VH-VL binders against q96il0. Designs and how they scored, part 37

Target 1, 167 residues: q96il0
Amino acid sequence: APERGAERRDTAPSGVSRFCPPRKSCHDWIGPPDKYSNLRPVHFYIPENESPLEQKLRKLRQETQEWNQQFWANQNLTFSKEKEEFIHSRLKTKGLGLRTESGQKATLNAEEMADFYKEFLSKNFQKHMYYNRDWYKRNFAITFFMGKVALERIWNKLKQKQKKRSN

## First folded at step 1 (VH-VL)

Design p3e (framework fv_pabinafusp)
Fold by ESMFold2-Fast, scan of step 1:
Structure p3e (fold): chain C 167 residues (1-167), chain A 120 residues (1-120), chain B 112 residues (1-112)
Amino acid sequence: as target 1 above (167 residues)
Amino acid sequence: EVQLVQSGAEVKKPGESLKISCKGSGYSFTNYYIGWVRQMPGKGLEWMGRIDPSDSYTTYSEKFKVQVTISADKSISTAYLQWSSLKASDTAMYYCARSPIYGQKEFDYWGQGTLVTVSS
Amino acid sequence: DIVMTQTPLSLSVTPGQPASISCRSSQSLLHSEGYTYLHWYLQKPGQSPQLLIYEVSNRFSGVPDRFSGSGSGTDFTLKISRVEAEDVGVYYCMQGTDWPLTFGQGTKVEIK
């Protein structure tokens, strides 16, 4: 047995942070914000008597969460890197150093940065449209499987009640 | 599967023009930057520049800005590296590699390389 | 430009023994947003470079767990816990924190 326990975070293969839920959790657990995506991951509780259809729904929800985490982690990293590229190129053009006399990263004023933000949003418009399309597609699929699970549960309850009436 | 396939080896004389290619397959070409990396014989790797195939926006290393032009044709998922006038010092292996536009994994897949030999 | 310095430049390793490669940057690679853009690549003889480790410590898809990366700021290490024959080649570190992107000079790993 561990003398001292501590929650640990790991980086997932897809580039999103992993997290460890509290031990003996019997419900879905919400983790800390991911370092890259800044989204909170959900750790899904697995029922003892999970049906194959319920498993498919849970897997789809988990896959959708991972896809969403990956998209925003990638988006945030790209934004960060391109912002820094823009700042560095602008400072080099002006003949200025990349760090202030205090050793902090040199920055541009709001008006100078406005050009970068405008260009970044314009450049990424199509990519955000594709994200929105995929987001709606995934949520439609989740809703569809939620409906199937609901029907399965209703049918099982009806079968159980009918058997109870016969006894 | 993701693949980057480059054009074959070239033997040229100083002053000649050249255009080499890098064709992507197995992924959405416009969602990844294509970068070019030079490796002189027996030497290490040097980043030359990159292109965003979705809008043909290019970024160059200052050293290579006047030496080469990077372009892409997204309709055939192909990026290009070209010289207007080759020099003997351009003799090297040239690699293309992709980087996610939304991503952490720089140069996650590489082409097989194109050997360019420039001699008189 | 950020200068990347690798040590050693060459290593001869007995199969099954560990190997360690160091990479030092002339400036901190910690980006203002909290990320460290330090990546490791392997170029096997006659082949293209391939991504091994991205952002200091994350193994790329298909990379065996005997490869690990660590470090922070200006000092980074790539470790191979048990070197195999297929691991021979030249290893490069690369920084993406500042432009232009720069590579280390490479470390050649050979089997004794």
Scores: ipSAE 0.000, ipTM 0.473, lowest interface PAE 17.9, mean pLDDT 80

Design p3f (framework fv_pabinafusp)
Fold by ESMFold2-Fast, scan of step 1:
Order: C-alpha cells, then sequence, then structure tokens
Structure p3f (fold): chain C 167 residues (1-167), chain A 123 residues (1-123), chain B 112 residues (1-112)
C-alpha cells in the first residue's frame, strides 16, 4: 500500500531492522550490524525544539540510511540465493546430491566458484555503479544541509548572546 | 491534568455511517499518537490503529484497514474514528488512548485512556 | 501476529492474599538490547483500561507498590502481593514489539 512506502515515522514498535537505541539517549546511536544488510544502523536523536531545517536534514539522513540498508539487504539475499542455485545446478550436472555422505551441504571448490563470482559481478556491475552514483549524490546533499544547520545554530546562539547582553 | 474525553453512546442500524470523537486536554496534543482499541461485548481488547495528530498520518491493523477511517483535527485537539457503513458486528465499546512518539525508542504503551464510547448496531 | 496467552483466565482470591498472573508470547518480545515491550493493564468493572506496568517491570505513576512485574523473552508475570477489593477487574498483558499491537485474552480477578 502507498502508505507503507510513504511512512514518515516508525509506526512499528520493532521497526524493519528491529533496532532501537537506549531510551534515555540524547545523542545519535550506532547499533550492531543488521542481520540482513550487515550494516550498522544509526538511530537519530530528535530534540524537542527541532527546527524545520534540522528535521529536513534528519529525514534525509534517515531516508538515505533506509535506502542503503534496503539495497544491501536485497543484494546479500540475491547473492546467497544465486550462489545456492549455482551450486545446486553444478552438482546436478555432475550427478551429485545436495548433501555429502556425512550430511553436510555439498560444496564446490574455489576454481568452480570463480565462474559464479565472475558472473555475479558482471551481472550486477551496472546496479553497483548506479548505487555508487546515488550514494555520492545523497552524501553531497547531506553535507550541504549539515552546513545549513550549522549556520542556523551559530546564528541562533549569536541571537541568544545578544539578548542576554541586552538584559 | 491529562485527559481524553470521548463522545457519547450511539445506537445505529446496519448500513448507517458514524463518526465518534476523542478530545485530548492537559497536554500537547500533537506530541502524542492517539490509538483506538475495540472491546466487543464480553471479549478482550483489540488494537485497531493509530494517528499522528501533527500530520494526520495513520497506521491500521490489517483487520480494520477497510472497516474504519481514523482522522484528527489538531486545531481542536480531537481524533476521530469513522465508519462509512456499520454492521451488527461493529457493536462494541471503543476506546481511544495516547502513547508517546517512538522516534527515540520509546516503549509504545498507552498511558492514558478515554472513558470509552459504546456503539450498538442492531436491526 | 504475536499471540499473547494469559493464565489463569480467572482467579478468585481471598482478601490480603497474593495473586500471580502469567503471560506468554508466541515469540520473544526483546526488541533491542535491554528493552522488552510488554505492558500490563487493569480494567475495573465498567471502567476504561488503565496502565499498571510498562516495559515488564516499571510501575506507572500512582500504581501501588503491591503490583510488580517480571519476566523476559516469552514468559512474563504480574504479581499482586496483597489483593485488595479495589484490585478486582480484568488484567491484560500487551506486546508492543511488533505490529499489530496485541493483547492477551485477559485474566479476571475477583474476591472470594
Amino acid sequence: as target 1 above (167 residues)
Amino acid sequence: EVQLVQSGAEVKKPGESLKISCKGSGYSFTNYYIGWVRQMPGKGLEWMGRIDPSDSYTTYSEKFKVQVTISADKSISTAYLQWSSLKASDTAMYYCARHEFSDYGSPYYFDYWGQGTLVTVSS
Amino acid sequence: DIVMTQTPLSLSVTPGQPASISCRSSQSLLHSEGYTYLHWYLQKPGQSPQLLIYEVSNRFSGVPDRFSGSGSGTDFTLKISRVEAEDVGVYYCMQGTDWPLTFGQGTKVEIK
């Protein structure tokens, strides 16, 4: 449903990554690697007096993290799935079963797996190039907004100091 | 003092529309979600959905997504639960309750509840 | 959906005696390190539910110290050290770990 993709708040208590910082945290928190993406998530602290500009920056950073998490979770899943399909196909071609006599998963040697890695990298080359392009574009935007927020905070502190001197 | 005040009891016929209300007072209305919970006669509690009054973003339990509409008017600190066409199976007590925003890993418990609105749908 | 199962469904207690209610979830409620979103509510006859205990063991404001919560993972307990007449009602556990939010079927506590 459109509402699911457009969700602006974490409406699920467990969230997609099931990661939450300590409740009393007043700072951004870095968690353990996500089991699907293998990336460490950052959970952003939201101050009660957050400005519209600070909110835009935070949402941009959160959206970028979500995009990044989803990309690598999908990529890792695809890699694992295709690797197993490749192994299964090669074992079938050799007339071998999926498991060894000892009950372990049957494996291919490094030379046989080289074909899979070459094919996977080639197949996903364009996808990874687009990912890198978007990654740099997103980080450029984040850096730009970080600069704007820094200037806003400096201006607000300056106004507070002038007000205190007037009193 | 934090208070949630719900509209009075309703007696309706199947097919009729209905909109019940939940008015918050004693706190910043836009800083808390408002959830809706159904309790059928002699039964337990069922979570229906919630709304963020600051931007009217809603989340529904799948069971209730097509049955009801949740909305809010932050200018009068009031949330609403609405049916386009009531069924006899909608006969129940409906509670509104607030919970804190979850952006920092808050616990998602309902700390204050309205008094409930009894909706009776009979032919 | 996470299924919440309470035992017993009904409990009759002599005034001043302790009472214990169990709540079991179909899967672990540990959301993040150290945080478990299990909460207990009391619904007195003819009244709205009211929060008693949040996040397993924390008493809500105004809740008497005779109420205590404990547990971890999938098994949780609410204890009342000395049941009083005002404690009569239906007790519900609720999980907040995953959507949709789900409640136990309730435990009715009454005085003998």
Scores: ipSAE 0.000, ipTM 0.464, lowest interface PAE 16.0, mean pLDDT 79

Design p3g (framework fv_pabinafusp)
Fold by ESMFold2-Fast, scan of step 1:
Order: structure tokens, then sequence, then C-alpha cells
Structure p3g (fold): chain C 167 residues (1-167), chain A 120 residues (1-120), chain B 112 residues (1-112)
């Protein structure tokens, strides 16, 4: 079963229907970007005759997508929160208010923001390295299972041709 | 089972140091923030601060910044709240809680609480 | 700091009747990213707080559908359509839009 968070994101709390591919679609469908991760989810087509191997591949791809969504949602929200903390702290240090006289949020100049970006990237270097390692591991597994599914489909087509000849 | 388990109740005198713990289990500890919340007897909840266990980056409420230190040891999935010198006004229940970015800083799993009593 | 004010401070409800709790913030909770970080918690007697509603209106996992949240800007409401004995406790709203995170003072819900 997927992670509890992934289960919740597929079902709207208000009972609103989730994103659905067009009725006549017989292939995977790409949805709109997720609010947190900014990644487009893939809604997988489930064929009527899905083999156990095809199901394993689909579940692996779904789990990898959920993991990827979780990582980038976490990363983007952390970035946003820490960016606001940095801006707040710097404005406070300068003795400036958080809002301009027009009521808009006060901002830092590009040079000051560059310091934040450098620090954020440096601080998260190890985290991104672990993400890349796991990403490669997951894609290796997906590629392996894709190969197995391809061989199964080739074999099944050969069997079908042999059966047709026996008619 | 996802849970946070806190250290036991403490009875201390003013001026003593104290370090209480919050151990996570059943999940990837470094993927979630750990926050600390104070509840004085018969009072409401006060957010003290949080830590990212992956890099030990901390954020404090200004009220608590000079009073306490928040730390974590990711090798044993444990977060800490520490006082160098306790005051009677530190008498309270202290909760740790994890946050998931999915819930917009919402705290989904809470420890059972550690009661700290500071009296002469 | 954003100040969170809850009304009423205490509420006695006959079982099966509805209850409503208001939460007002001193500033808008709409973040520049388009999210409103307003959450509701319940602390049952002798227990730790538990998350009920996150981001104004989203029920947390396992929370009964008789709980609902609504609101925008500075005014938010938690509603219980039919109060049950297990709903007794203190309810807190919390904002996560700006630092530091701040809670309302709490609303105590009791059964008549």
Amino acid sequence: as target 1 above (167 residues)
Amino acid sequence: EVQLVQSGAEVKKPGESLKISCKGSGYSFTNYYIGWVRQMPGKGLEWMGRIDPSDSYTTYSEKFKVQVTISADKSISTAYLQWSSLKASDTAMYYCARTDYKWGSGMDVWGQGTLVTVSS
Amino acid sequence: DIVMTQTPLSLSVTPGQPASISCRSSQSLLHSEGYTYLHWYLQKPGQSPQLLIYEVSNRFSGVPDRFSGSGSGTDFTLKISRVEAEDVGVYYCMQGTDWPLTFGQGTKVEIK
C-alpha cells in the first residue's frame, strides 16, 4: 500500500472527484502540477488483462512517483519557509518593517538573496546527493522490470501467432 | 508504528541544567521537522521552535531563543530540548511533534509529553 | 507575531447538537504562495494534542466527517455537526503562515 500521505493526495477531503483521463484514453495520462512538488503526476492506465509482472512494474512506477512527489514537495516547502525566515531575519537586523508603506511585503536585493541561495544549496548538498543515488537505484529497477515486461509481451505475441496458425 | 517517545518526568531546582529527549520510530527521522510545544499547568499551547534533523537547522520563537537549545542526533533518531539554568517559570508539560510539509506545518504525530517541575 | 483569538473560551453542548468555534487572526493568513496555513487541534483530557484539520478545511486521516473547517483571510471556523462524548476536550487553532507559529488560547468543549 502507498504511504498514508500519498493515499490522501489521490482523494480530495471534500469528496471532489480526482483528475481523470479522457474516457477513450487507453494510455497513461499526465495531470496538472502538484501544488507542493510542482511535478506533474502520471495517472497510469490499467489494462483489463494486466499480468502480475505488468502490475509489479506499474506499482513500482507509482511508488517511485509518490517518493519523488514527497521529496520535491518537502524540498520546495522547506525552501519557501527558510527563504521567508531569511528575509524576515535580515529585515529585522536592518531595523526595517516587513511591509512597505503600500502594504506589500518588503524584499531583499538580488545580492542578499544570492547569499541565501548559496547557503541553501550548500546546506542541502548531502540531501540532494542521497536523492540522486536513490533516484538512480529506482530507475535501474524500473528499467529492469520494463525489460521483463517487454520480453513477456513479445513471447505472448509469438504464442498468439502460433495459436492463430493452428486454426 | 509511527511514534515519538519522550523521556520521563523531571523534578528540578532553580539553576539546574536539564536535557529532555524525543525519540522517533517507524519512519525516516530526517524527512520530518521536529517541533517543541510548551503547555504551562492549566494554560494553552505555545510553540517554542523546531529542528530539521537532516542538518540540525533550528528555528526558534523569539520568546524561547535565549532560554532553551533545540538539537538532534539523527544517528539515534532523537531530538532534544535543553536548559542551561532552569527557572520556576519553566514548570510545564513539554511536547515534541513532527511536521510534514504535506500538512503545511501541521503537526501530525505527537509525543506523550514530558512533565518538568521546577521548585525549591 | 500573529495573534490568534478563539471564541468562545468554553462551550457546553448537549450530545447530538452542533458546536461551532471561531478563530480570528490579527493578520491575513494567506501566504504569498497561495496557501492558508491554519490548522485545528484537539487535546482530549490527559492526552497529547492531535491534528484535526489542516490548511483551513482538510480533514486529517481518521478524523470523522462531522468535523469541518472553513474560513479565509483572518476569520476561521471549526464546526462539529453532532457532538459526541469522545469530542470532549480543548480545541486550538494554529497559524503557520508567519514566524513564530502561534496558537489560539483554546476552547474547552464539555457535554451537558
Scores: ipSAE 0.000, ipTM 0.464, lowest interface PAE 19.9, mean pLDDT 80

Design p3h (framework fv_pabinafusp)
Fold by ESMFold2-Fast, scan of step 1:
Structure p3h (fold): chain C 167 residues (1-167), chain A 120 residues (1-120), chain B 112 residues (1-112)
Amino acid sequence: as target 1 above (167 residues)
Amino acid sequence: EVQLVQSGAEVKKPGESLKISCKGSGYSFTNYYIGWVRQMPGKGLEWMGRIDPSDSYTTYSEKFKVQVTISADKSISTAYLQWSSLKASDTAMYYCARESYTGDFYFDPWGQGTLVTVSS
Amino acid sequence: DIVMTQTPLSLSVTPGQPASISCRSSQSLLHSEGYTYLHWYLQKPGQSPQLLIYEVSNRFSGVPDRFSGSGSGTDFTLKISRVEAEDVGVYYCMQGTDWPLTFGQGTKVEIK
């Protein structure tokens, strides 16, 4: 049977990604911020002798990164769209066009925009609370598995040292 | 034999929704990405985005991120490209193509193409 | 995004004569680890594109040895040592070095 590919080259969310790590990298690769999530993607290095436990930790970290980036890409997109809709609605109410006579986008003053920000935060309060809860849960799980991997590596080093000393 | 077979030509009116398909055969569908490429009449090729069928993870070109949705059903080795509301400017030939995990990002094979015509 | 520019946009070739197509990128296609992700495709009339050359100079499976690719950095060339009737179509270069993936505008090759 041919070798099965179990990993992907890119780690960014389903939005637009500009991260493309080198094929021969021997360490984790950190890219520029994703334009939609504003988070830096990490391409995780896969060691030749990765243990099942190390694989589980890596996949958990990859899944957490994808979840995190997808949440913020969607949130930022929603914010931008609702902001534009709010501005267009208020300009229409004032009888103004979407652009100034110089061709620039027409905009609202800071006081009017403050109303939008308050409404957006209030509307998305529950969503942000669930995000924070899940974020903490995911990071606690990652920390737990990092501890297990560390213990596995210590145990393996002790086994190798004993083998060399008794052979 | 490795091949991608796409759904038939579509004629639609502006504002209508549409979903076209791309079925893979002759290989492990979940081991490769499926990319989508648009070709406007008489014009060149534009990469729209791709999907990893193993987990339905998608990546889009900025120009297409709001225009289309890419999805896949690995149980039937089929990828999809869909529009919620078509525009006349969506009139084009749409190709799906298999994309390697090796990071070379070349396309082989290509589907036969689905012609989408949007007019009233 | 990286802009790919092909020259010429069209050429007519006498059967058996050589043909050369250039592709230039707005930025270097050399990835930091030493790979150059430049690929060439052929779209024959009424058909889907097909891969000819990947990573600058590697012929894809089944591609005749009359096709060759060369280049580095921002300047790439596809050569056909002797053009045959089945080589008629539009040739596209494509970069995979940075996202989004981008194609050249295409070069139409016809037989006289």
Scores: ipSAE 0.000, ipTM 0.448, lowest interface PAE 20.0, mean pLDDT 80

Design p3i (framework fv_pabinafusp)
Fold by ESMFold2-Fast, scan of step 1:
Structure p3i (fold): chain C 167 residues (1-167), chain A 121 residues (1-121), chain B 112 residues (1-112)
Amino acid sequence: as target 1 above (167 residues)
Amino acid sequence: EVQLVQSGAEVKKPGESLKISCKGSGYSFTNYYIGWVRQMPGKGLEWMGRIDPSDSYTTYSEKFKVQVTISADKSISTAYLQWSSLKASDTAMYYCARLGSNYYETAFDVWGQGTLVTVSS
Amino acid sequence: DIVMTQTPLSLSVTPGQPASISCRSSQSLLHSEGYTYLHWYLQKPGQSPQLLIYEVSNRFSGVPDRFSGSGSGTDFTLKISRVEAEDVGVYYCMQGTDWPLTFGQGTKVEIK
């Protein structure tokens, strides 16, 4: 999946790294790469006074993250499995064993592997197109709700300021 | 122990180039921004800029973006501050500092010991 | 840029007496995230600055409870309930709400 800078690090004016678990649990943080998907999970902070709109945005972001994790974990497992099957079949065709005389796992050269990569990409073209379509739709929805949450927060701060001035 | 260790004091002439270093240890270097702060003799603190060591993306204070270059080499956990041509007005103590994790938003929680740069003819 | 102004610039305190330092910003430090990024640092003579208080009122690890921070919007205060000899140095407030990060001019605290 195309990387979004904001997911890996904060691009806001404050620009703080979010790779450590917070001692006060008041901010989102980004974990280490998942073993299967190779994507870094985002652990979302749940504020005590979360509005229904903030909850909807958080749930949407969590669901999108789970969708991404599942897609890439499955894709990576499929790639690894098909790569091993391709190598095994080509070594059999060449009359070679699965291991070299030194005990190392036998491999194909870059030119031979190019055929596998080409076929894998072609076979998965439609799947990747549907992923990209859904990724853009999800990202657009998230951006829309982020805007709504921002407006809600601005409005609440304005109401708070007016209340303070009236007193 | 989390530490930032800076290179030693420098005495330079106007027009000379200089590159000073800030080495992080005891933490994951790529997970924190490294900022640079200038303190002129007898004066206060001025933020110069910061770098994300994971991708070398930098931001500068407007005052400093043409004066200095900030860089990092994540393979050796080291950030750098450099001048192509020093001026007498660059005489100052230069601190590197780590921007804290998400519970210390934008606060500098670990500071280097400082590198004194003196530029005189 | 947000301008940070500290008062007083210099403060002479008898040991055991309280001290108070004010920090004012040219605009509100309340971030759109709902946090106020106002931090206090102490620079002891000949040493690097050290973090004392982060986000207005939170004491950094190892900082004695005689230090306290308060404030909101544009007006912030650092208080030392009973000043000790080891508290001598220059105190700086800093805002992290908007780029660029900016410091106050510093308040020098001396023992009378």
Scores: ipSAE 0.000, ipTM 0.458, lowest interface PAE 15.6, mean pLDDT 79

Design p3j (framework fv_pabinafusp)
Fold by ESMFold2-Fast, scan of step 1:
Structure p3j (fold): chain C 167 residues (1-167), chain A 121 residues (1-121), chain B 112 residues (1-112)
Amino acid sequence: as target 1 above (167 residues)
Amino acid sequence: EVQLVQSGAEVKKPGESLKISCKGSGYSFTNYYIGWVRQMPGKGLEWMGRIDPSDSYTTYSEKFKVQVTISADKSISTAYLQWSSLKASDTAMYYCARQYSHGFPSKLDYWGQGTLVTVSS
Amino acid sequence: DIVMTQTPLSLSVTPGQPASISCRSSQSLLHSEGYTYLHWYLQKPGQSPQLLIYEVSNRFSGVPDRFSGSGSGTDFTLKISRVEAEDVGVYYCMQGTDWPLTFGQGTKVEIK
């Protein structure tokens, strides 16, 4: 059996998968799931003559995506690490090995694992609460800027029609 | 009486392989992890990794996982730390310690006497 | 990695007087399981490190009651109520809350 069965997994501070969208695109492109966060990244299309407001919205969406990717990459690694340590500790306390005779990783029953999940969720409650608050705040800001961009486009279209009438 | 007894001092040249040992006694060897800690001359302590002797399951510090191999032989209550190719920068005192806590297994409670490894050309 | 910082790095104490060592972590040591894995070790000259205090405030077996630990979050303190000659050595704090386990840089305690 491999001696390094459960090495700790580090994630980079920018825990986002490297991906290359199509060279040309007139729309946002959705990539494959990130290795660490398991979320699909979005590559944003940059239009010609992007307004400062449109740029601000795009950058806010990109920043929110990066924040979200990093949060879930870190959470998934923390969950996996602590789950493994919980199983490891419980099996060792019982005098059991980490692997079955068939070579599969030994597991705890559903009731023992339920104790871990309950503890993990309760201990991370504040962290998840802050995440939900910030996620809501970021989505609210994105929606606000989407509205501003929509109004800007309406205004520009209206100005174009007025110039057409006067000329 | 819980005891961890380590192998004797080693003097090696760069490029040579080395395997040092840590033998536990006075407790159930397979019920505790064995951690390894490096102390470079005149410096502090660095945790390298740990092993579960019951099935040789290992966890390494990222800094050390390509530099060393940790193994154990539960039939003789002995853990090992091994280098395939030593470097001068490996010159240090190496300690083994029993590692366990009821939650996250982080407490190093009993320590070996240390093995001094000197790597020079 | 969690960085552990000790102050002072060196301390000279008159026998029988108290000593205090501070340890600060770069992030909270409260583990998701509800435990704070902050441990204190003493390395006497020419000897292996030995566990003094585990999980902030619990004295290890055989450790005199003149040693006490306290703290929470990122700030921790080891106190020796009356330093004796046998207490000379380097004291290390260590966090076990996240991989890898990390030690402070050490505090050398000497008798004046």
Scores: ipSAE 0.000, ipTM 0.455, lowest interface PAE 21.3, mean pLDDT 79

